# Miniprotein binders against q6w4x9r395to579: the designs that were tried, part 82

Target 1, 185 residues: q6w4x9r395to579
Amino acid sequence: GHCSLEGGSFVTTFDARPYRFHGTCTYILLQSPQLPEDGALMAVYDKSGVSHSETSLVAVVYLSRQDKIVISQDEVVTNNGEAKWLPYKTRNITVFRQTSTHLQMATSFGLELVVQLRPIFQAYVTVGPQFRGQTRGLCGNFNGDTTDDFTTSMGIAEGTASLFVDSWRAGNCPAALERETDPCS
Key: E = the ipSAE of ESMFold2; O = the ipSAE of OpenDDE; V2 = 0.75 times the mean of E and O plus 0.25 times the DockQ between their complexes.

## First folded at step 7 (miniprotein)

Design k7
Fold by ESMFold2-Fast, scan of step 7:
Structure k7 (fold): chain B 185 residues (1-185), chain A 82 residues (1-82)
Amino acid sequence: as target 1 above (185 residues)
Amino acid sequence: STTRLRIEFRDISEEQAKKVEEIIREEAEKSGVDVEFEYHDGRLTVEARGSPEAIEWFLILVRLRLRYELPDVTIYVIKVES
């Protein structure tokens, strides 16, 4: 399945449900029992001057018991707070420059992340079939049904993106601004 | 600059409290945060101290791990001061 974070504040879930939000926080994109060492993928959003949205993606974080890999819009890659030169390899994860404008994080456990650095920081998440029905977070539950893609951290299916997004905040930050969901039209 | 964070867990067993302490101690060490624990009458109180950035990341990481490993345990943020 494929999930995308584009245009600063647009998200398309693994079940292809598009939505938009405003928020300045770290959000859980993907949690799954299929990720080793309690792994999770997170997205950091902050105020933006480069998109028509007030907020945009500024970093993507992969967190596990062993690693805290941060890929930022400033083209800095860190693990556990230390800057790393590319290609950067761990036992199960490799971060490398795919093109002059794209970085890739490849894993041995069925997760792939590609980030576009320029002209706008964007992220693309791919998961293997073992993740079907076993994902939680902003990228949805990957069960083939778009009607429950806004399932909150409490397990409640919401009709709007605002409550869904706020439930996946990983930090102590303000609630996302309530906005009409835009279905990419 | 130093930020002080007080968080609380309520209506948890001594066994759950030990697991929460383990998670918090591990994340505190990774984030460069100092932690103190107090367990009394089903309540675990944690006081954390560190830079503002360290405390923010510490809280994010603790919330993330608890949501995954102990989904029945609720974290209450009581006080944050710098």
Scores: ipSAE 0.000, ipTM 0.182, lowest interface PAE 13.8, mean pLDDT 74

Design k8
Fold by ESMFold2-Fast, scan of step 7:
Structure k8 (fold): chain B 185 residues (1-185), chain A 82 residues (1-82)
Amino acid sequence: as target 1 above (185 residues)
Amino acid sequence: STTRLRIEFRDISEEQAKKVEEIIREEAEKSGVDVEFEYHDGRLTVEARGSPEAIEWFLELVLIQLKFELPDVTIYVIKVES
């Protein structure tokens, strides 16, 4: 299955359901029992103000008990807060420059990430068949049915993207709607 | 001033490329953008030219329409220059 984060604020789920994103926080993109050491893939969004898009992807994070790999739009790769020269290799993960504009994170556990750095920061997630019906997060549940792709972190299928997106916030960020209506801003 | 945008679609069939071209031509006409296409060996290259505002609007509309009509097709933005 393929999931994509494109054009700053567009997401296409593993079941091929497209939607637009308007939050500014860190969000769980993919969580699965198939990821080792409580691993999760996360996406960081911030305000862009460009092209009618209110938010844009600024970093992708792979977090597990051993690693916190951050790939950011400024072309810096860190693990556990330390900058790494590419190619960067661990036992199960290799991050390398595939082209002048693309980085790839290859894994031994059926997850592949390709990040386009320039001219627009974008991400492409590929998962093997063992992930079918075993995923949670912004990329959907990968069960072959698009009608439940907006399943929240509480297991409720929503009809709109906004409640779905807010349920997958990974940080202490306020709800996107509350932050946008802040009377002091 | 004139902005140039290059986007690519990779590993797509001739049928998919034709559908992508149709969508892009429609959005280009609406946005006031000029487009040129080249399809070779599974790769569709699109060159778009227009004002910075027209290209910005065009790219936004193309991303929306392609994701709703052809969600499995991946868009690579190769170059934006003014």
Scores: ipSAE 0.000, ipTM 0.261, lowest interface PAE 15.4, mean pLDDT 72

Design k9
Fold by ESMFold2-Fast, scan of step 7:
Structure k9 (fold): chain B 185 residues (1-185), chain A 82 residues (1-82)
Amino acid sequence: as target 1 above (185 residues)
Amino acid sequence: STTRLRIEFRDISEEQAKKVEEIIREEAEKSGVDVEFEYHDGRLTVEARGSPLAIEFFLRLVRIRLKYELPDVTIYVIKVES
């Protein structure tokens, strides 16, 4: 199955259901019992200067008990807070430059991530058939059901997209922390 | 069929315990899991109950969020019984 995060804030799920949202937080993109070491793929969204969207993807994070791999729009790759030169390889994960504008994270467990760096930061997620019916997050449940309650129809954000997206917030929202001046000031 | 999960944290401040409870409460609601908390002398104990699948997804999300948001907090004990 294939899931894409494009054009700032457009998402197409593993069941090929498109939707759009506006949000500035870290969201669970994919979690599954098929991911080793309690692994999860997360997407970080922040405010964008792009005319087509007020919100855009700024980083993708793969987190497990062993690794915290961050791929950012600034072409920096870190693991557990340390910058890494590409190609970067762990036991089960390799991050490398696929083209002049794309990075790829390949894994031994059926997950593949391709990140477009320029002109707009975008992500493409591919999972093997073992993930069918075993996924949760912004990319959907991959159950083959067109009546999936967690996706909207025809790429329109019709309330259900907002509820669906909010349900997958990771809670790490520095930009969403207190922005307004203290009422006592 | 009900699965029970106990998580224990040690040497955790009251401020850290509140943040842990916030994360756990939020994930419990999303997963359909019931949770209870007890904090005493730097020890936070969490008891969770739900279906086996709900407990599995709940535990995975809690571990992920704790590592991401509170990397200095360590789970001392995890016990699962069904």
Scores: ipSAE 0.000, ipTM 0.275, lowest interface PAE 11.6, mean pLDDT 74

Design m1
Fold by ESMFold2-Fast, scan of step 7:
Parts: structure tokens; sequence; C-alpha cells
Structure m1 (fold): chain B 185 residues (1-185), chain A 90 residues (1-90)
């Protein structure tokens, strides 16, 4: 299966259902029992630098019990908060430059991520057949039926994207990044 | 039969010739393993001009484990291939 995150917060699920949202948080793209060590793929969205009425993808995160790999729009790759030179290899994950404008994260467990750095930051997620019917998150449930692609974190199929997207927010949104005049910041 | 050719080279002219030859002789997929931008450009263009699929894997050649990993990754990506040809330019 293939899921895409393209400019302007456009998402196409593994079952090929397109939608758009306007969120400024970290969201779970993909959770699955097929990912080792409680792994999850996440996307970070922030306000667009060009238009304040739109949001854009600014980073993709792979998080497990061992690793927190962040690939950001400024072309920095970190693991557990430390910058890494490419190619960067761990036991099960390799991050490398696929082209002058694209990075790839390849894994031993059937997950692949391609990130377009320029001219706009975008991400493309590919999963093997073992993930069929076993995915959760913004990329959908990968069961071949688009009518239940908006399944929330509570297991409820919604008819609209907004409740679906909000249910997949990760634990901490940096409120200070959304508010310019916070007196406590 | 489906044929995959993997070309491991830093030489742009050599890679272009090998990639074109592989595509013209019936390779279904040509994978370029390199850390050289000109090699990438010339090889991918030659394969695509011949109407075949081309794919790039970037690895630094100073790390032989990364070169070995790239070959393994390529083989895993195309498990339905009947014949694999690996061309190495030391």
Amino acid sequence: as target 1 above (185 residues)
Amino acid sequence: SRVLVIIISRDPELNERLAREAAEKGADVVIIVTDDEETERKALEAVEEAGKRAYLIWVYFSDPELVEWAVEYALERYPDIERVIVIVDP
C-alpha cells in the first residue's frame, strides 16, 4: 500500500481516499502491530510560511522504544535529538539521500518512507502486504474499503475528515507555536 | 522472464554505458547504486530513454556495509525477479 502527504495538507490513504485538513499539531500517520518495538510514524504540521490560512507538513517522525528519527523540512535528520550525517544506518533502519531533492528511510520490517525536500516538503509511505487490514492513523486502515477510511482512534467510522484527523493527534501540541502573543512564553 | 540489473559505480560515463546496455538488452528494472550526482543523472536518463524503469540508491562508497545493504535492499524490493545481474565497478 501507498499513502501520500502532499503540499497544502493533502492526504491520500492506503485505500486511495483523498482528503485535506488544516491542523497544526503532531499526528499519527501509521500505527500497526507489524511495526517493531511499538513503532509509529508521525507527521508534524505547522502554519504555512506563505499563507496564514493554510498549514503544511514540516517534519516526519518515526518513533519506537529505541529510536526517535526526525526528518525535517530544513533537511536535518536527527535520532533521539542528535543530528546525523547521511547515510545513517541502524540495525533495522537506513536513512539515505535517494536524489538531490529526496531522502528515503528504508526498514527491514516492510515500511518505506520517501521525503521530498524541495521544492515543497512532501512524504510518501509504502507498506508491504503484511500491513493489510492492520494499520491505524491518518493513512487509513488498508482494508480495501474506502467507506471506513475515516476510522478514528476510538474505532468509529466517520463520514467527515475533521473528527477523524482530530482523533489522531499525538499527546503534546506545542501551543506556543500556534500563539504569537502568549504572555507565558 | 523478469530481469533486474544493479549497477554499482562512481564513474558517470561507465555507468551511462552500462545502464543503456542493460536497458537495451532487456532488463525490466535497472537500479543505480552510487554517491555521484552526475552518475545518477546520466544513468537514469539512459534507462528511461530506452523505455525501462530506473531506480536510485544513494550510499557512500567509503562504507562497504552500506554498499552491501543497498544490494540486499534492491533484491528485497523486487522478489519476483527471475534473474539478477550485479555489475560492480571497484
Scores: ipSAE 0.000, ipTM 0.192, lowest interface PAE 13.6, mean pLDDT 74

Design m2 (at its last look DockQ between E and O 0.03; V2 from the best seeds 0.00; counts 0 for: pae E 14.6 > 1.5, pTM E .687 < .8, placed apart)
Fold by ESMFold2-Fast, scan of step 7:
Structure m2 (fold): chain B 185 residues (1-185), chain A 90 residues (1-90)
Amino acid sequence: as target 1 above (185 residues)
Amino acid sequence: SRVLVIIISRDPELNERLAREAAEKGADVVIIVTDDEETYRKALEAVKEAGKRAYLIWVRFSDPESVEWAVEYALELYPDIERVIVIVDP
């Protein structure tokens, strides 16, 4: 399965449902029992334009009991708050520069992340077949049915992205600061 | 089956038009080869505003090894790519 965060504010789920995102917070992209040590992949969004509703991806985070790997739009890679030179290797994770504009995080547990640094900070998430039906977060549930891809953290399938996105907040963000452009559609 | 389109051009207008056309025709991955950041931004915006799901991968003429990587990455995204269309602007 493939999930993408492109153009600053566009997301395509593992089941290929596209939507646009206008929140400013840290959000859970992917949680799964297949991720070791309570691992989760997260995305950080912030304001990108003059308009209140405009947002862009500014960092991707892999968090587990052992690691907090942050890849940011300023091209800094940290683990547990410490800057790392590439290639950076742990027991199960390798982060390396694939091209002048792309970084890759490869893992031993079926998760791969590719980050485009320039000209637009973007992320591509690939998961192996063992993740099928066992994912939750902004990238959807990977069950082959797009109609329930907006399943909130409480297990409720929503028809619109706004409540779905807000349910996957992982940071302590100001209440009601950001709203989706078309919340009642 | 899935389709990969590779656009190799220094012409910004050609890049934008061909990327949009490829996405409209159902391309799954579009590799844009250009050194101009604004050209890539406009192509990506045109594809995404049209509501298309195509992945846009940026590679630079100044980093030609990246083209080989981008093709290999496209095949990792979709191992069932059966058609590759290369558009070259001499």
Scores: ipSAE 0.483, ipTM 0.802, lowest interface PAE 2.3, mean pLDDT 82
Fold by OpenDDE base, look of step 8:
Structure m2 (fold): chain B 185 residues (1-185), chain A 90 residues (1-90)
Amino acid sequence: as target 1 above (185 residues)
Amino acid sequence: SRVLVIIISRDPELNERLAREAAEKGADVVIIVTDDEETYRKALEAVKEAGKRAYLIWVRFSDPESVEWAVEYALELYPDIERVIVIVDP
């Protein structure tokens, strides 16, 4: 399964359902029992301009009971808040520079993350087949059905992205907006 | 042989047609490079109807570097691809 966060506020789920939102919060991208130590992948969005529609991805966070890894455009930060030199390796996670513009987080448990640093900060999540039907968050449920991808954290299927996205907020922040805007915003 | 088709087009109808044709002609994966959700949606459905897989790479056509990167990224995603076809609608 492939989930992408692109164009500042565009998401494509594991089931390949595209949607757009504007929010300035941390959101759960991926939760699954297949992630060890109650692991979760999160996305941090912030304002990139003056309007409500000017939002963009600014960081990706992997958080478990054992690890906290924050990948931003400028640095990789771990549990203690220290920036790390790459490659950075834990017991089952490795973060390394894939190319001049891309970082990769490789894991031993079937999660792969590629982060494009330039020219646009974008993230690409890949999960193994063992994750089918066992994922939740903004990346959807990976069950091959796009119609139920907007299932909230409470298990309610929504018809639009706004309530769906808001249900996966991991912090205190304003409600997300669902509106069509210029992909450059 | 494994075939990857990358479609770069801002025309929703053309993109859909090309995606459909690619899928029907044996593409294993169709990459849709666009900045329009509707364009992708139509292309995706066309590919799915043919029983193939599609993937979106979101770009900014006003930023040529983003488009170039999309092609590079597509290749990185599928290192085992034997044949790559890039279709560009100028």
Scores: ipSAE 0.000, ipTM 0.190, lowest interface PAE 12.2, mean pLDDT 85
Fold by ESMFold2, look of step 8:
Structure m2 (fold): chain B 185 residues (1-185), chain A 90 residues (1-90)
Amino acid sequence: as target 1 above (185 residues)
Amino acid sequence: SRVLVIIISRDPELNERLAREAAEKGADVVIIVTDDEETYRKALEAVKEAGKRAYLIWVRFSDPESVEWAVEYALELYPDIERVIVIVDP
């Protein structure tokens, strides 16, 4: 299974369903019982211009009970808030520089993450076949059926990407469908 | 006693056969592949069926530095390994 996060806030799920959204939040990209210690992969999006409709990926986060590994567009890798030299290794995770433009997080549990740093910050998620039918989040459910890839955190299949994406927000951020108002207007 | 087999191949059937043979002989397996799921799917299943560890390292074969780094980091996964066997099918 491959899931990609590309420039312009474009996402392609494990079942090859493409979509695009506009939001400034941290989103749950992948949850699965195959990830040890309640692991989850998250994606951080922020404004890339002056309007809300111009958003881009700025970081990828792997969170578990033991680790909070952040790979950000400034090439800094942290774990639990502490900057780490690369290569960085735990018992089951290694983060290293693949090339001058790419970082990789390799794991012993079938999750692989490649982050392209330049020219555009992008991410590519690969999971082994043990994950089939056992994923949730922005990367979809990996069951071979694109019609239910927009399943929300409440288990409801939605017809629009924005409702689906908003359901996977992690943190106190506004919904992508909500209008922003200027109190001076 | 501990053996690591590193497979660098774009041939899915070769990958499955090599990974199965290695795992059945008691080796843990690292598969260095592109982002094509078919190159590693059956190989991972074979290693799991044999009760051994499998690692997947994604590389861009068009960038030889990434392949060299992947082999280096595969070796770091097993710092006390006795034997490493590298199998290449470019």
Scores: ipSAE 0.000, ipTM 0.149, lowest interface PAE 14.6, mean pLDDT 75
ESMFold2 (binder alone), look of step 8: mean pLDDT 73; pTM 0.651

Design m3
Fold by ESMFold2-Fast, scan of step 7:
Structure m3 (fold): chain B 185 residues (1-185), chain A 90 residues (1-90)
Amino acid sequence: as target 1 above (185 residues)
Amino acid sequence: SRVLVIIISRDPELNERLAREAAEKGADVVIIVTDDEETERKAAEAVEEAGKRAYVVWVWFSDPDSVEWAVEYALERYPDIERVIVIVDP
């Protein structure tokens, strides 16, 4: 299955349901029991000062009990707060430059992430068939039925994107929330 | 069978018009290749207004590797689509 975060504010779920995203916090893209050591993929959004989009993707984070890999729009890759030279390899994860404008994170457990660095920061998530029906987050539940793709973190299926998106906000995003509520920032 | 249309155009007005036309004429997925955020927004909205799915891939037209990657990415994501149409404005 394929999930994409594009053009500052667009998301397409694993079941191919498109929606627009307007938020300025960290959000859960993908959680699954198929990810080792309680792994999760997250996206960080902020206000765009250059484009006509209200918000844009600024970083993608892979978090597990062992690793915190951050790939930012400034082309910096860190793991557990330390900057890494590419190609960067761990036991199950390799981060490398695929083209002059794209980085790839390949894994041994059926998850692949590609980020476009320029001209606009974008992310593309690919998961293997073992993830079918076993995902949750902004990328949807990957069950072949688009009618329940807006399932919130509390397990409620919503008809619109707004409550769905808000339910997948990560707990620690005070700076992004402050910027959103302050018109002078 | 599902129809995939990929639109690659450096003309913002043409890109939006072709995206709308593709969606209205039966494309199930329209892939918009652009380097302009306003063009992306307008084209994606036009496709969605027609009840179809829009997929936007950002590129820099001065970088041929970026355009080539976008086409390859699009084809990889929709391998079961029966027909692919690529529209390029020379």
Scores: ipSAE 0.000, ipTM 0.153, lowest interface PAE 16.3, mean pLDDT 70

Design m4
Fold by ESMFold2-Fast, scan of step 7:
Structure m4 (fold): chain B 185 residues (1-185), chain A 90 residues (1-90)
Amino acid sequence: as target 1 above (185 residues)
Amino acid sequence: SRVLVIIISRDPELNERLAREAAEKGADVVIIVTDDEETERKALEAVREAGKTAFLIWVRFSDPESVEWAVLYALERYPDIERVIVIVDP
């Protein structure tokens, strides 16, 4: 399955459901019992430097009991708060430069992350078939049914993205707002 | 069993074409060695467009130590690689 975070604020789930949101927080992209040691993939969104009231992806985080790997839009990779030179290898995870504008995080447990650094910071998540029906978070539940892709952290299927996104906040931050584009912007 | 293809060429058009052909013919891992940033981008796009799940690694001629790293990484990640094909531009 493939999940994408593109254009600063657009998300496409593993079941191919597209949506957009506005928020300034760390959000859980993917939690699964298939990830070792309580692993989770997270995305950090902040106010866009290009457009004052819009938000964009600024970092992707892989967190487990042993590692906190942060890949940020400034091309810095850290683990547990310490900057790492690429290629960076742990027992189960390798981070390396795939192209001049892309970093890849490869794992031994069926999760792959590709981060586009330029011209816009974007992320692409790939999971193996063992993850089918066993994912939760912003990337959806990967069960082949798009009607329940907005399943909140409490297990409720929502019809709108705003309540769904808010339920997956991982930080101490305000709720994401459902807003219309200013016609004078 | 898996196939590793290593493409070493300073010709951008040849690199793109060979990467696409390798992915279409079922290569599992493709290592591209080039200093041309446009070639890396086109090679990545070609592999993705081929509809195969080939694993792409880009390394530079200007950083020869990264070539050794890429090969060792590929062999460690895919210990069942049984064929290695090296394509060198004369």
Scores: ipSAE 0.000, ipTM 0.182, lowest interface PAE 14.2, mean pLDDT 73

Design s1
Fold by ESMFold2-Fast, scan of step 7:
Structure s1 (fold): chain B 185 residues (1-185), chain A 91 residues (1-91)
Amino acid sequence: as target 1 above (185 residues)
Amino acid sequence: GSEELFERAKELIRRAIEAARRGDFEEAKRLLDEAFKLIEEAARRGLDEELIEALRYAAKLVREGIEAGNPRLIRLAEYILMIVYWEVERR
C-alpha cells in the first residue's frame, strides 16, 4: 500500500481516500504490530505561508525503542537527537539521498519512506502486503474499504476528517503550546 | 527531586527556543545557561541518560544556531525537544 502527504496539508490513505486538514501538532501516521520495537511513524505540521491560515508538513519522525529518526524540511536528519550525515545506516534502517531533492528511508521490515525536500516538503509512505489490515493512524487501516478510513484512535469510524485527525494527535505539541501563549500577556 | 530538575530544564530550553525564534538572543542565552546547570544536576542525580543527552544536545544546537545566525539549528533543537516531550508523555 501507498499513503501520501502532499501539497502541505493533503493526505491520501493506503485505501486511496483523500482528505485535507488544518493542524499545528505532531500526528501519528502509522502504527502497526508489523513495526518492530513499538515503532510508529509520525508527521509534524506547522503554520505555513505569510497569512498563516494554512498548515503544512515540516518533519517526519520514525520513533521506536531503539531509534528516534527525524527528517525535516530543513534537509536535516537526526537519530536520537544527533545530526547524521547521509548515507546513514542502522541495523534495520538506511537513510540516503535518492535524488538532489529526495531522501529515502528504507527498512528491513516492509516500510519505505520517501520525502521530497523541494519545492514543497512532501512525504510518501509505502508498506508491504503484510501490513494489510494491520495499520492505524492518519494513513488509514489498509483493509481495502475506504468507508472506515477515518477510524479514530479509540476504534470509532467517523464521517469527518477533523475528528479523525484530532484523535491521532500526539499528547504534547511544543509549537502549538508556544503559539497559544504568545498573544496572551 | 531529580524529575523536577529535568522538567524545569526542559521548560527552560522550550523558552530559549521561543526567545531565539523572536530574535531575543540575550534572553535565549540566559535561559540556556540556566538549563545547562539543571541538566548537569539532573545527570548527577542519575536521571535517564538518553533523555539527558537529548536535552543537552538540544540546548547546544540553540546556542550554536544563535552564534552562527543559523535558524536551521534552532528548528532542529525544537524537533529534538518535541521528541522528548512526546517520549515523556507516552511513558
Scores: ipSAE 0.011, ipTM 0.370, lowest interface PAE 9.6, mean pLDDT 76

Design s10
Fold by ESMFold2-Fast, scan of step 7:
Order: sequence, then structure tokens, then C-alpha cells
Structure s10 (fold): chain B 185 residues (1-185), chain A 91 residues (1-91)
Amino acid sequence: as target 1 above (185 residues)
Amino acid sequence: GSEELFERAKELIDRAIEAARRGDFEEAKRLLDEAFKLIEEAARRGLDEELIEALRYAAKLVREGIEAGNPKLIRVAKWILMVVYWEVERR
């Protein structure tokens, strides 16, 4: 399955449900029992450089008991706080430059991440069939049913993206802004 | 307790990042030195070693970014702090 984070604030889930949100926080993209060592994929959103009211993807993080890999829009890759030269290899993960504008994180456990660095930072998540119905987070539950793609961290299917996104916040951050319903835009 | 020291160290690193953003590198380095002292105290009081290492790495990246004049390293340190914060909350 395929999940994408594009255009600064747009997400398409594994079941192909599109949505958008605004927030400045780290969010859980993907948790699954298929990820080793309590692994999780996370997205960091911060204010855009051209507008203080807009937010955009600025980094993607893979976290497990052994690894804290950060891939940033500035082409800095760190693991456990140490800057790494590419290609960077661990036992199960390789981060390398796929093209002049794309970095790739390949894994041995059925997860692949590609980040576009220019002209805008974007992320593309691919998971193998073993992840079907076994995912949770902003990328949805990958069960073939889009009506429950906004399932919160508490297991409740929500009708709005804002409540769904807020439930997947990591750390103490302000709640996501629900800009689609702003009366004065 | 160790959690209060962790929060104070994180605040000092956040303030160092902001000082560096303003070009006040001497103030940023002073705040980082204070943060490192609090991190060592938190370590002595039994804060989780992985959290301590992540906090030390974040502070080190800010220092390296300042010394190299590289704002990219300073920004990465900010995002590492968010991840460390999440780990504290889930524990």
C-alpha cells in the first residue's frame, strides 16, 4: 500500500482517502505490530517559510528501540542525534540518495520511505501486503474501507480530519487548526 | 526531580535555538552550557539513559550548528527534541 504527504499539508491514506490539516507538531504516521522493536514512522510539521499561518512537512522520523532516524527537508540525516553520511546502513535499514532530489529509506521489514527534497519537501510511504489491516496513524488502517480511515489513537472513527490528526500528536503541541471550516478564511 | 531537570534543560536548549536564530551565538552557547549541566544532573538522578542521550545529542547538534554557522543542524535539533518529548509522555 501507498500513503503520501504532499503539498505541505495534504495526506492520502493507504486506503486512498485524501485529507488536509494544519498543525505544528510531530504526528504518528504509522504504527504496526509488523514493525520491529516497537517501531513507528512519524512526521514533523512546522510553520512554512512563506506564511506564518501555514504549516508544512519538515522532517520524517523512524523511531524504534534501537534507532531514532531523522530525515529533514535540509538534507540532514541523523540517527540517535549523530549526523550520518549517505549511504547510511544499519542491520535492517539503508538510507541513500535515490536521485538528486530524492532520498530513500529501505528496510528489511516491508516498509519503504521516499522523501522529495525539492521543490517542496514531500514523503511517500510504501508498505508490503503483510501490513494490510495492521496499521494505525495518519496513514490510516489499511483495511480497504475508507469510512474508518479517521480512526483515532483511542480507536474511535471520527468524521473530521482535525480530531483524527490531533489524536495522533506526539508530544506536547498545540491542537491542529481546522482551516476548512474557518468562517473568515 | 529528574523530570523537572529534563524540562528545564529542554527549555534552555529551546532558548539557545532562539538566541542562535537571532544571531546571538554567545548567549546561545551560554544557554547550552547551562543545559549540559542540567542534563548531567538529570543523569545522576536516574533519568532514562536513552532520553538523556537524545537530549545530549540535540544540544550537541545546536552547538555544532552554531560553531559551523550551519542553521540546518540547529533546526534538526529542534525536531529531535519533539521526538524526545513524545518518548517521555509515552513512558
Scores: ipSAE 0.293, ipTM 0.625, lowest interface PAE 3.4, mean pLDDT 77

Design s2
Fold by ESMFold2-Fast, scan of step 7:
Structure s2 (fold): chain B 185 residues (1-185), chain A 91 residues (1-91)
Amino acid sequence: as target 1 above (185 residues)
Amino acid sequence: GSEELFERAKELIDRAIEAARRGDFEEAKRLLDEAFKLIEEAARRGLDEDLIEALRWAAKLVREGIEAGNPKLIRIAKYILMIVYWEVERR
């Protein structure tokens, strides 16, 4: 299956349900028992440099007990806090330059990430068939049914994206549903 | 306790990042030096090693970014700070 994070704030789930959200936080993109060592893929969203009212993808993170790989919009790759030159290889993960504008993270466990660096930072997640019905996070549950793609971290199927996205926040960021108290400051 | 030291160190690193973004490298370095002291004190008091390591990585990346004139390293430090809580909470 294929999940995409495009145009700053657009997401298409593994079951092909499109949505758009507004929020500045780190979000769980993909959690699954198929990921080794409690692995998770995460997306960092921050305000656009051009417009403070728009959100954009600024980094993608693969986190496990062994690895903390950060791929940023600035074309820097780190693992466990150390900057890495490409190609960068571990036992199960290889990060390399696929084209002049794209990086790829290939894994031995059925997960692939392609990141477009220019002109707009975007991410494309591919998972093998072993992940069917075994994913959770912003990319949906990959069960072949789009009606429950907005299943929150509490297991509730929502009809709209806002509560779904807020439920997958990682850390103590403001909820996407909360309005700014001073838009002029 | 050690959690209080962790929160204070994280706040100092966040403030160092903002100072560096403004070009106030003297203030950024002062805040980083204070953060490193709190990190080592938290380590002595038995704070989780993964939390200590994440704070050290973030502080080191800010210092390296200032010394090398590379703002990209400073931004990565911020991303590391943004995910450290989730790493602990998921355990």
Scores: ipSAE 0.157, ipTM 0.574, lowest interface PAE 5.4, mean pLDDT 77

Design s3
Fold by ESMFold2-Fast, scan of step 7:
Structure s3 (fold): chain B 185 residues (1-185), chain A 91 residues (1-91)
Amino acid sequence: as target 1 above (185 residues)
Amino acid sequence: GSEELFERAKELIDRAIYAARRGDFEEAKRLLDEAFKLIEEAARRGLDEELIEALRYAAKLVREGIEAGNPKLIRLALYILLIVYWEVERR
């Protein structure tokens, strides 16, 4: 299955349900029992400088007990807070420059991430068939049914993206920041 | 007690990062000063040295980012806090 984060604010789930994303937080993109050592893929969003209605993807993060990898729009790759030169390889993960504008994170467990660095930071997630029906987060549940793709972290299927997206926030957005952010329609 | 100090320090650093990203460097510095005090109090009360050093490093990166006008350092601090949050939830 394929999930994309494009144009700073657009997401297409593994079941091919498109929606627009508006938020300035860290969000769980993918969790699954198929990811080793409590692994999770996360996306970090911030407001663009051009428009109050726009948000932009600024980093993709893979966290597990073994690896804590950050790939950012600044073309910095870190593991556990330390900058790494590419190509970078761990036991189960390799991060390398696929093209002059794209980085790839390849894994031994059926997850692949490609990030476009320029001209716009974008991310593409591919998962193998073993993930079918076993994913949760912004990329959806990968069950072949788009009507429940907006399943929240509490297991409730929503008809709209806003409650779905907010339910997948990671604990990185203090209440004071939320109060100071203009509501976007 | 020390766990509460740690959570409060983390919250202050998060708020400092977002203030700095908005260009409110005076508020960011104020929040960082408070965070540094709480980090040192947590250290005296025996909080995990690895967690203390991670918070201290994140706070220093925000300060340096503001002083140098380098937003990359501020973003790096955000990523370090995310890793710290992940570790704490799993302990």
Scores: ipSAE 0.308, ipTM 0.663, lowest interface PAE 3.1, mean pLDDT 79

